# VHH binders against Flagellar brake protein YcgR (ycgR), part 173

Target 1, 263 residues: Flagellar brake protein YcgR (ycgR), of Thauera aminoaromatica (c4kar8)
Amino acid sequence: MAELSTPSPASPAPLDGGRGDELEKFTLRGARQILQLLQDLITHRGLITAHTGGGHSFMTAVLKVDEERGRVVLDPSPDPQANRRALAAPRLTCVTQLDGIRIQFPLVGLGEGQDKGRPALFAPLPAEMLRLQRREFYRLQVPLAHELSCLLKAEDLARKPVEVSARVIDIGAGGVAVVVPTGAAEFVIGGTLPACRLALPDGEPIELDLEVRNLNRQTQRNGTEQLRVGLRFAALPRAADTRIQRYIFKTERALNAKARGGL
Below, E stands for the ipSAE of ESMFold2; O stands for the ipSAE of OpenDDE; V2 stands for 0.75 times the mean of E and O plus 0.25 times the DockQ between their complexes.

## First folded at step 15 (VHH)

Design DX6 (from X73 with L100W; framework vhh_7pa5_2; at its last look DockQ between E and O 0.51; V2 from the best seeds 0.68)
Fold by ESMFold2, look of step 15:
Structure DX6 (fold): chain B 263 residues (1-263), chain A 121 residues (1-121)
Amino acid sequence: as target 1 above (263 residues)
Amino acid sequence: QVQLVESGGGMVQPGGSLRLSCAASGFTFSTYAMSWVRRAPGKGPEWVSYISPLGGSTSYADSVKGRFTISRDNAKNTLYLQMNSLKPEDTALYYCARDWDLWDSGRFDIWGQGTQVTVSS
């Protein structure tokens, strides 16, 4: 039969650089949220790769959420061996996409039965669903030509105000990484830099508060010292977030177009 | 354009067999549940059979159970109905229908033009 056993190279593999707490913020555990996401999969007719272990998988779909019985109805495989493996597995790891967002969830207690005179696979509603928004982990490497900068309102050794214009080397939804000359200012992990200004090409600089998350000293090949400062956006207004996401999207598309044009 | 085209109808004697086909185009066939529906002369539509998107689940109206078999080939975008032990009561215009619902049948949003099946001496 067609479309059997299309393995997903991304499942059950976690995202690169992920921490347990990083994945937690993309994990839905509310019953209403889970029901709505499953219903969205039904409405958009999302095909699911169900991993049964041992490198085996099969294609399925959520046909219905049976809220009255607290279960999902899955399309059985036309291949009886795939169904047998699924029923024998202690857990089914389901992977799919909805509008480019990766969705992953476990099903435990899979059984077979009938509803409406039709055979199906049934499982209790999942206790959690992972909804992975690439933009939350994506870090755009800023093209040098953009000369993206951030004016840091920091302090020197004597705790006197100092302004440092720092080059932005990467940017994501949650923060930036910048480079500054060693000694330009004192940075403390956990410290807050209020009223910094991020310069984007599309308008006036964005005023935002930054929190220092990491520091990495580098000695360049010519002996020059610089400091890589990882900065998190504090309390980011929606308008600022929208502008940052728009910049990332447009720049990524432009870089992809150059890569394709070179093929 | 979204299209369903039935074929394979004809005239057969009672006890005979026919195989209906439905060619789908203009949409992602494998993500939809499909049904066969028939309309006998002077009667309203009667649901005949259902098949799930990936083909793992089927069901039939009591009037055809054991005699008709629905199947699909998602690689060829084609729905089938094998009809055995045909009776005069099976005389109807047979439609394939795309089901909006994946499980709760009854919201058919796209239909073919039908293929006539006539069972008569």
Scores: ipSAE 0.599, ipTM 0.850, lowest interface PAE 1.5, mean pLDDT 86
Fold by OpenDDE, look of step 15:
Structure DX6 (fold): chain B 263 residues (1-263), chain A 121 residues (1-121)
Amino acid sequence: as target 1 above (263 residues)
Amino acid sequence: QVQLVESGGGMVQPGGSLRLSCAASGFTFSTYAMSWVRRAPGKGPEWVSYISPLGGSTSYADSVKGRFTISRDNAKNTLYLQMNSLKPEDTALYYCARDWDLWDSGRFDIWGQGTQVTVSS
């Protein structure tokens, strides 16, 4: 009677380390960045869903950031039971949205108190804040005043290497769209452009590999034809990714401030 | 258009009660802190009460503490002030005001026209 060894259930495949790395790209850990994002939530009057665990949540808002004490002031729930749950929870998971971007951050060490005779919830500043931008869908329209450019290493019709300075018209976490003069180079969809240089306003150009994903001919108002090239970041160093994300965030903030009449 | 409209004022005897209402329109009411401010004849404006956006935090001037209760219904875009044990010194024009800051009190960017409260024997 051969005991059929029931095959041990295959250990769930390790959560692909790639997902963790992807989340890290969207995680803010810098104290200044965190403070700024919290201030932005105040400025934009963002409501927050605070999850206390066990399927329970309540609505709150950041009322104030107390930098001196290193804490956030939160609006208590009008429901005393929700506040009790919040205070008993070892961790709050806060979820909100700002300008279509999902923001998630933990709060640990929640307490109740009063400031100037007003009841409030207090928590230490979060150690990290996750800003989930759907990579695939968000592209920042680059202001003309920023004059972003990308030096493309391409080939002409004779397969001779040429360098083309292209204006960046939009940028996202996954790539850029650029405009080049018609006939400046030959682009093939799926082709790789190695060792290109993206110029950001904040420092030295970023060297990166680009993949051609889209080609569109556009006629300008003046009758001049331009080629719009959609480019994917084929190989992007981590430091470069961080700079790009920082640029996008900073620019979005400035644009939104301007739209609100603040600049 | 952003607007605040107060109602519920009137004449009452000392010891009486009134409930003021303020209807808000033209902005996301649930995201703003709100206050009541009053102005008595010949006096400057006096802050009366504060309420946070979600209503979890409230405060009162010492002159009205224990007698007045501020509340809000965000679904109805309405602010309330329940006034009990009214005194002659509570006679004033009562304004609903939108707070500029969520937490820091004293600055208001929008006011209603006010509703008159008169406490007289």
Scores: ipSAE 0.877, ipTM 0.950, lowest interface PAE 0.5, mean pLDDT 89
ESMFold2 (binder alone), look of step 15: mean pLDDT 86; pTM 0.866

Design DX7 (from X73 with Y50H S59D; framework vhh_7pa5_2; at its last look DockQ between E and O 0.50; V2 from the best seeds 0.67)
Fold by OpenDDE, look of step 15:
Structure DX7 (fold): chain B 263 residues (1-263), chain A 121 residues (1-121)
Amino acid sequence: as target 1 above (263 residues)
Amino acid sequence: QVQLVESGGGMVQPGGSLRLSCAASGFTFSTYAMSWVRRAPGKGPEWVSHISPLGGSTDYADSVKGRFTISRDNAKNTLYLQMNSLKPEDTALYYCARDLDLWDSGRFDIWGQGTQVTVSS
């Protein structure tokens, strides 16, 4: 009677450490950034779904940020039972959307009270806020006024090294699209451009490696042919990633403010 | 077009009750704090009551506290003011107003035309 050794259930593949790292890129931990995002939620009058656990949630809003006391003021639910659940919960998971971007943040230490005689819920400022932008799909159209450029280190047809200053058309967390004059350099899809320099408005150029992902010839209205090159960040230092994300966030905010007639 | 339209005003005897309504249109009502403000003849505007966007937070002037109740139905885009134990001094034109701030009261960007409340014997 050969004891059929039941194959030990395959240990769940380690959650690919890459996903955690990707989430970290979208996680705001800076006090100023958190305050700004909370203020943006107020300004844009964002409604929040607060999850209390057990499949329960209620709608709320950030009414005020009390920086002096280090707390957020939340709109209580008109449902007393929802408030009781919220107060009993060790943690709230708050979910909202701002400008099509999903925002998620935890609140711990929820309490009820009054501010100037008004009933409210209070919580300490969140330690982190997750801003989930589908990196894969979101590309910020760079305003022409910003004059973003990327110095590309490429080769010509003779494999001679050439440097091409390219205008950045769009930027995302994963890469940039640039426009170069036709014939300025030879680009090969899948090829790497080492030690390129991305110029952002906020400081010194960022040195980075770029991978060519797409090539599109475009004819301008004036009849001039240009090459649009889609580039992936092949190796991006953490500090550079942070700067890029900051730029994108700041620019989006400005564009949205302008669109609302605020600027 | 953004609009607030008050209704429900009228004449009542002292001790009577009225329920005011304010119909909101042209904006996302559930995302704004709302207030009632009244203006008595010969007097300046007086803030009466405030309610948060979701209705979980309310506030009242001392003159109406315990007698008036502010509420809202976000599904109907409607603000309410239940007024009980009315007094002659409550006689005023009552306005619905949209608050500029979610928490701080006193600044308004949109007003209705008002509804007259008269409390007399």
Scores: ipSAE 0.870, ipTM 0.947, lowest interface PAE 0.5, mean pLDDT 89
Fold by ESMFold2, look of step 15:
Structure DX7 (fold): chain B 263 residues (1-263), chain A 121 residues (1-121)
Amino acid sequence: as target 1 above (263 residues)
Amino acid sequence: QVQLVESGGGMVQPGGSLRLSCAASGFTFSTYAMSWVRRAPGKGPEWVSHISPLGGSTDYADSVKGRFTISRDNAKNTLYLQMNSLKPEDTALYYCARDLDLWDSGRFDIWGQGTQVTVSS
């Protein structure tokens, strides 16, 4: 049995709209850049996950870029239901990777048709494409055993200052997600939590300002309700960024080694 | 090592049917378009059919349209050609070919050994 190549990172779902302002600087809008990137997908035979909304998706590929007609040619699904959903969708969100770089682009106006008698799916060329280095989109799911925590300086429901030690459930270059017991503090989307402390395993906790980006109630396996708080790093010192990236890299390496050695 | 191995050929009467298979190994099958190509005795290669990487788009030479059906099972790394209403002119050595062109078939880089199809009475 041949040794498998290093597994690719799991294909992420489309990036949510709550990160749209961060993504603009990675958005390609030049016609030449878009054509070249699409041609690179063809040359490297990149498989694409096309999301149709409502949690549905199908696998496809760019078969051809028809510059003269201003369109892309996509591989229809052999599943007729997937094709019907794609044709009914107001837009497709296409997600793929090229040489470890995440690529995401919308297609609108998808249609069924023929090119020299050969059926395929067609859409106008996208007006924009996201091109993201792994660092820019990746969020590590923090192993529970690491007990990674962040001390939040917030207010309780009575508007009194409170410090909440929150467990970090994921971490990336741009922020963390934490969980706290419901009612532990009052959080407001867009609010700033100054002088919080992120505890990494190596060295002193990192002092940083956090911005609340999203709030979601969650039910744990034991039935306890907690609040998931999405937090953005407001002004991340370079040394802190380096420590966070080092933690992510070392943890991924350890998890990958365990997966290969375990089964 | 990249390999394609054809099977399913044989002798049949005109009007008969055969199903060819091609087992692929040594490469990521689902990212490549695939073709069937045939070579009749004493003649050059003739393209027969092409299928896109995920199987959603197929194309056929005019001489086989309506009679032949190309398909693939990416979970089994296998390409198929169902041949119905066979004619003596279909007699040839049939090759499975890896196609570098995802749409405009014609650049084959890897071939199988071929499987013989003979249509005679």
Scores: ipSAE 0.574, ipTM 0.855, lowest interface PAE 1.6, mean pLDDT 86
ESMFold2 (binder alone), look of step 15: mean pLDDT 86; pTM 0.865

Design DX8 (from X50 with S59D; framework vhh_7pa5_2; at its last look DockQ between E and O 0.44; V2 from the best seeds 0.00; counts 0 for: pae E 2.6 > 2)
Fold by ESMFold2, look of step 15:
Structure DX8 (fold): chain B 263 residues (1-263), chain A 121 residues (1-121)
Amino acid sequence: as target 1 above (263 residues)
Amino acid sequence: QVQLVESGGGMVQPGGSLRLSCAASGFTFSTYAMSWVRRAPGKGPEWVSHISPLGGSTDYADSVKGRFTISRDNAKNTLYLQMNSLKPEDTALYYCARDLDYWDSGRFDIWGQGTQVTVSS
């Protein structure tokens, strides 16, 4: 009797589709770049989580690239059910990491067969591959106790200048999300807010330009409504980036210590 | 240190069964294809079976197909060979080998010490 396949551990989730515009600058579309990145995965023996949708996934690897036929050769699962699910899926979302670089790419048209007499899965080369460092997709949820704030230089509903002190709820390398009371200011997706000030716990506030990326209405537990504003850093000075990363690192360390019952 | 250690060999009568194990250490086992290779007395090495890194692709020499089953447990860093319907010609020293070529089972960079399988009346 063949040994049953062990269930895959909880796999890294594919990146949220709502971040598509933010990720475009990290997307490889050139055929040569894609072939080289796939070859790097083969050379470094990268393990891949292939997502079939509905929370299902299986482990695989790129065993080789058949450039002549324009396809990749994948290691099938030892679990026949996983293989059937993969073959039935209209699309696989493949996720892996190589030395701290997250790599994500779609495969469409998956088929089964043999390569040199050995069972394998096949798919056409992906048309695009996402390649980014952890800092490009990580968002720290800001602890309420920090009361981290951002002073927004915006306009009210009458188009008069107004300064709004907004609480920061998450922060990453590329931006922040803040909350403001409904009606405190008018925000337009794609609009810019120049010379805003991000207050971090140590040092002077960071002066930065922000671009509005999304707006979502939130209802609090007491029934009051607030506006969640997603803001992108337009041109982040190097010193500011360093301070933001330092804040994220220090806060993450403190949260880990608390989780272990730290003093 | 990189190491492969085989076990489970012994003496059996024709038609019997044995299960060989190979314990791997010192490298990331799940990223390598693995093979079993055997050496009969006075003969050169003969490739027996191959398994892909995640275990979904297996291959066998014609002489053992249908009788032997290769498997792996990546959580335990262990490779297995279940040998059924053993014949006297299966008598050999069996080696576990790390296979560098996913599709050409003849390029092995590390080997175990081997475990003896003897099939005789």
Scores: ipSAE 0.397, ipTM 0.788, lowest interface PAE 2.6, mean pLDDT 85
Fold by OpenDDE, look of step 15:
Structure DX8 (fold): chain B 263 residues (1-263), chain A 121 residues (1-121)
Amino acid sequence: as target 1 above (263 residues)
Amino acid sequence: QVQLVESGGGMVQPGGSLRLSCAASGFTFSTYAMSWVRRAPGKGPEWVSHISPLGGSTDYADSVKGRFTISRDNAKNTLYLQMNSLKPEDTALYYCARDLDYWDSGRFDIWGQGTQVTVSS
């Protein structure tokens, strides 16, 4: 009677390490960035859903950032039971939205007290803040005034190497869209453009590999034909990724400030 | 248009009670701290009470502490001031005001027209 060894259930495939890496791209860990984002939440009067665990949550807001004490001041719930739960929780998961971007951050070490005689909740500054942009919203339209460009290393119709300076029209964490003159180079969807150079306003160009993902011919109002090329970052150094994210964040902030009549 | 409209004022005897209301419109009420301020005849404005955006934090002037209660209903865009044990010295025009910031700036950017409270025998 051969004991049919029941095949051990296949260990769930390791969560594709790619998801963790993708989340890291959207995670702010810099003290200055965190402070700025918290200040932005105050400025924009962002309401926060604080999750205490067990399916419980309450609404709060950042009222003040106390840089000297390294803490955030939160609005207590009008529900005493919610506050008790919050204080008993080892960790709060805070969720909010700013300018269509989902923001998530943990708070650990919540306490209650008073600030200038007013009841408040206090927590140390978060160590990290996650900014989740939907892929669909992730593309920043680059202001014309920024004059972002990408030097593309491509081939012409004769397979001769050519360098094409392309204007960047939109940028996201995953890639860029550029416009090139029609006939400047031959692009193949799925093709790789190695050792290209992306010029950002804040420093030296970034060398990176690009993959062609989309090609669209566009006729301008003046009758000139341009080729819009959608490019994915095929290989991006970590330092470059950080610079790109910083640029996007800074630009979005500036655009939003302008839209509010502040500039 | 951003607007605050106070109501609920009137004449009451010493020891009596009133409940003031302030209806807010033209802005996201739940994201602003709010205050009550009063002005007695011949006197400057006096801060009375403060409430945080979500209502979890309240503050009172010493002159009204234990007698007045500030509250808000964010679903109704309404601020309240329950006034108990009223005294003649509470006679004033009462204003609701939107706080300029979330916390203790003591500055206000929007005011209502006020509602008169008179405490007299």
Scores: ipSAE 0.805, ipTM 0.919, lowest interface PAE 0.6, mean pLDDT 88
ESMFold2 (binder alone), look of step 15: mean pLDDT 87; pTM 0.877

Design DX9 (from X56 with Y50H S52A; framework vhh_7pa5_2; at its last look DockQ between E and O 0.02; V2 from the best seeds 0.00; counts 0 for: pae E 9.4 > 2, placed apart)
Fold by OpenDDE, look of step 15:
Structure DX9 (fold): chain B 263 residues (1-263), chain A 121 residues (1-121)
Amino acid sequence: as target 1 above (263 residues)
Amino acid sequence: QVQLVESGGGMVQPGGSLRLSCAASGFTFSTYAMSWVRRAPGKGPEWVSHIAPLGGSTSYADSVKGRFTISRDNAKNTLYLQMNSLKPEDTALYYCARDWDYWDSGRFDIWGQGTQVTVSS
């Protein structure tokens, strides 16, 4: 009687957010913390945008946490097609907000069923939940004359790969803020943009991975809408870090000199 | 802090009217499309209505079309939903939501705590 070793459920792949020491500070992995946060979402009646991939998403909410079964219960979409997509997706990316803090967590192994006679979606408890807080890093406002740019490798709404040349408006040790035309690409907070290229004035572009940390739509004086994207350096080579720091330092010095009436 | 606060909910008889308000703060309200979403008991969240940043375009779910009117006052950073000819099936928690996509009414990045609307005889 060969004991069919039930394959250990594959540990949900960590949120591809670059494991920088900084991301860990914002990532909850403790079972108790996760349960508490999910309960808080219930208490506050928080809506969740669940991304199913392919540019598709639906609105849901946590109905309850079943600790005994180790699962979360979600509202299904009123759209049957959205539910089908959700069930077919290998992973849901859930995005929500609580107390002004953006929360992101993956759900894998989604199933459908009934809760108290009502249709519901079920998933195992997330392995991790990311709380995205704004880092108070000093950011240099990039002079327009420097024309810093970042080539973003992103996806459009159809999940087609697109390259977007974005103007860098501020830069810090931890990342950049860029502006892109509205609709140029789809950005998801907590999403990774791999193999992007940051152009500095002092040499060849720096290849780096970026994580989307913030999104803000802005209207220019001319009435044109643009999207401000806050990006964290997810993987920055040491040499690149040095270059970025040098640029910031040099630029700050120049700006200060100018402000003091220096030539 | 970015915040949306809904108000104006309550209990009303079938055929009655309510006007919901949503006060926005912490962001440039006039640059964002806004939506109303509702969550009825036992049902998943349902999109109700959408309005463009400048109010020039509006859209409605079929279930509320002709009965509900979305509007906004950008000077007051306030979103409104006029609900007429209310039905029991309109009973829900109504959320104000900031649209991420100008054209797609299904993507929201922030929402309020909701205001309860109950339609009952």
Scores: ipSAE 0.312, ipTM 0.719, lowest interface PAE 1.5, mean pLDDT 85
Fold by ESMFold2, look of step 15:
Structure DX9 (fold): chain B 263 residues (1-263), chain A 121 residues (1-121)
Amino acid sequence: as target 1 above (263 residues)
Amino acid sequence: QVQLVESGGGMVQPGGSLRLSCAASGFTFSTYAMSWVRRAPGKGPEWVSHIAPLGGSTSYADSVKGRFTISRDNAKNTLYLQMNSLKPEDTALYYCARDWDYWDSGRFDIWGQGTQVTVSS
């Protein structure tokens, strides 16, 4: 017999339009992990923005996790129209942030009813939840004066080795974005670039294995064609991670000081 | 310094109305469920009404259902009880109380001083 399925309705966009698959590594899918995170939201009394689509949202909270029935209990809105939109929506996208942790999860099959004689909204436990600390989603725009570069060990169209010195335009805990002249090398989404070298202003370059995540062609104001390459750190030694975080922290402090001083 | 201060009590005739207020300070009011509890002469405390943190879920004791309305204004940190069609048996000292958790209405950790409501012909 065939398995009956209903197509998933269109979802709100991920946090970043080019980062949807990058977020998979921060997705909790274990039942125990999901239950614990929901219980943490209850304990912290976290307020949640529930997005119903069409630009509408309402405030809610997780009041209870009912493990025996496999459902969450939500605080209804005092606005009956918001509750009506929520019940009609094929999917809620729940978003909250407490102490720098972003939490996002879908709820499907929302219904209304009572729990211990008190009105409430109910949904099955989510099958997945995102949990992100700031370090996991923040990207620093690299000042031009720093001239950060990354030496890419790539291949040309003939599959011959080429080395490309690429300017780093942004950097975060999980990767960099670089620009190269169009045609400088052949990049394939999902491809790996072993033993590349990231040059930070202080200290020796960092040896990194990189994975190509996205490619965007850009035409500059002067008509020059460049390729923006989004690169993920495939393996990151702890010392390298520390240096990258130190660079980001120091650069943010310097940029904030200039903005406050008007310099 | 966490405080709940009730006001709005007084004497009314049977069938009359009163509105009680409870001003909250020293805590994040909008994240707590709240209750009204009353104590009639010679009786123990009786739960009257409950409201969820955002105000979308309310519940009432059978003795007041249809006559009393609980509400809250989270911008003003204030809980209200509108009491209509008052009866002599509603005579009591009325307290607002902060629920310890969202669904366990038997555990309150903070009460106000109470406000007296007296219904007499």
Scores: ipSAE 0.011, ipTM 0.467, lowest interface PAE 9.4, mean pLDDT 82
ESMFold2 (binder alone), look of step 15: mean pLDDT 84; pTM 0.843

## First folded at step 17 (VHH)

Design LA1 (from W55 with P107S; framework vhh_7n9e_1)
Fold by ESMFold2-Fast, scan of step 17:
Structure LA1 (fold): chain B 263 residues (1-263), chain A 119 residues (1-119)
Amino acid sequence: as target 1 above (263 residues)
Amino acid sequence: DVQLVESGGGLVQAGGSLRLSCAASGFTFSSYAMYWGRQAPGKGREWVSGISSGGGSTAYASSVKGRFTISRDNAKNTLYLQMNNLKPEDTALYYCAKQDYEWGTFSYWGQGTQVTVSS
C-alpha cells in the first residue's frame, strides 16, 4: 500500500541571496581570508548552527580544513535524521558568532565519510563568507508601552497618496521595522517613502526618507494578517541620528534595569 | 507550480533599446510585487527594478534609473522591462522574480534572457 511522503519544497532562490549591496562590503571572497576565518572557528571551538531548509537546523563545528582537497570537515549531528536532512539539502546556511562577530556562509555538495575513523561530514570550501560586527545587525525590540509609531507616506493601488500610521516593532542605527494592516498601502523592495515621520517619546516627530528593504507577511494570534515592512534610513541627518541613538541607549538601559528587578 | 518565463533579450548596439517580458503562471500575479534582476558572467546577482502588486510603486537601481522602465499587465499576467540607452555594462542574463512574503525577499524562478550590448 502506497503512503504519500510529506513534500518539502525547496525555498526559492532569492535575487539578493543574503549578499545584497549592503552586505557586499562585509563579504569575504579571498581564498586565504576564507581559510583563515575557518581556521579561527576551529581554534576558538566555534559552534555552528547549520540550516538545512524547511525550518530545520542542527549544531555542528568545523573540525578541519583540507586545503589540498579544497574541503571542510564538519562534526555530524548525534541525530541521524538531522544528518540525512543535511545530506539531502541542496545547500546549508551556516551561522555562528565569534567575539561579537556574526559569521555566515553557504555549503553546497555535502557528503559523508570518516575522519580518523570517526563519522564526519564533508563539503567543498565556501566561495564566500559574511562577517558582521554586532553593532551592524543589532536591533532594539521596541517595548509595547512606548507606543512608537511612524507615519508612512505611501501610495495606494490607484497611485493616490495615502498616510499610514505604522507601529514600530524594532529600531537600529540603520532603520526600523514596522507593521501595517494588509492592503493599507502598496510597498515594493527598493521603493522610497519620502518625508515619513518617526514619533519618539521626547520631542517633535523626526522627518525621514525611508527605503523599503524587506516585506514579510505576519499572522497574529487572532488570525489576522499584517505586513511587516523593513525600512532603511535613506539619509539620516546628524541631529536625527543622535536622537535615535539616545532613544535606543536609554531604552536598552531601562530594560537592563528591569531585568535586575530584585533591587 | 510557480513558473516565470523571460523573453525579449538579444544583441543590440550601445545606445539602443530592448523590451523584456516575463510571463507568469501558477499564482495570483496581481497579488505579488514583481522584480527584475541580472547577473553578468563572473559577478553576483544585481537587483535592477521592482513594481508593486497594482503598479502604484516602482523602484530602480541607481545604475539604470532614468533609462529603464518597469511595468506590468495584470490582465495578461505579464511583467515588462523597457530598456533604453543601453550600455555595454548592461550585458547580463536578466531574470524576473516574485515577491516572497515568507522570507521577505524575492525569488528567481525563470532561466533568464540574455542581453548583450556591443560598443
Scores: ipSAE 0.570, ipTM 0.883, lowest interface PAE 1.9, mean pLDDT 83

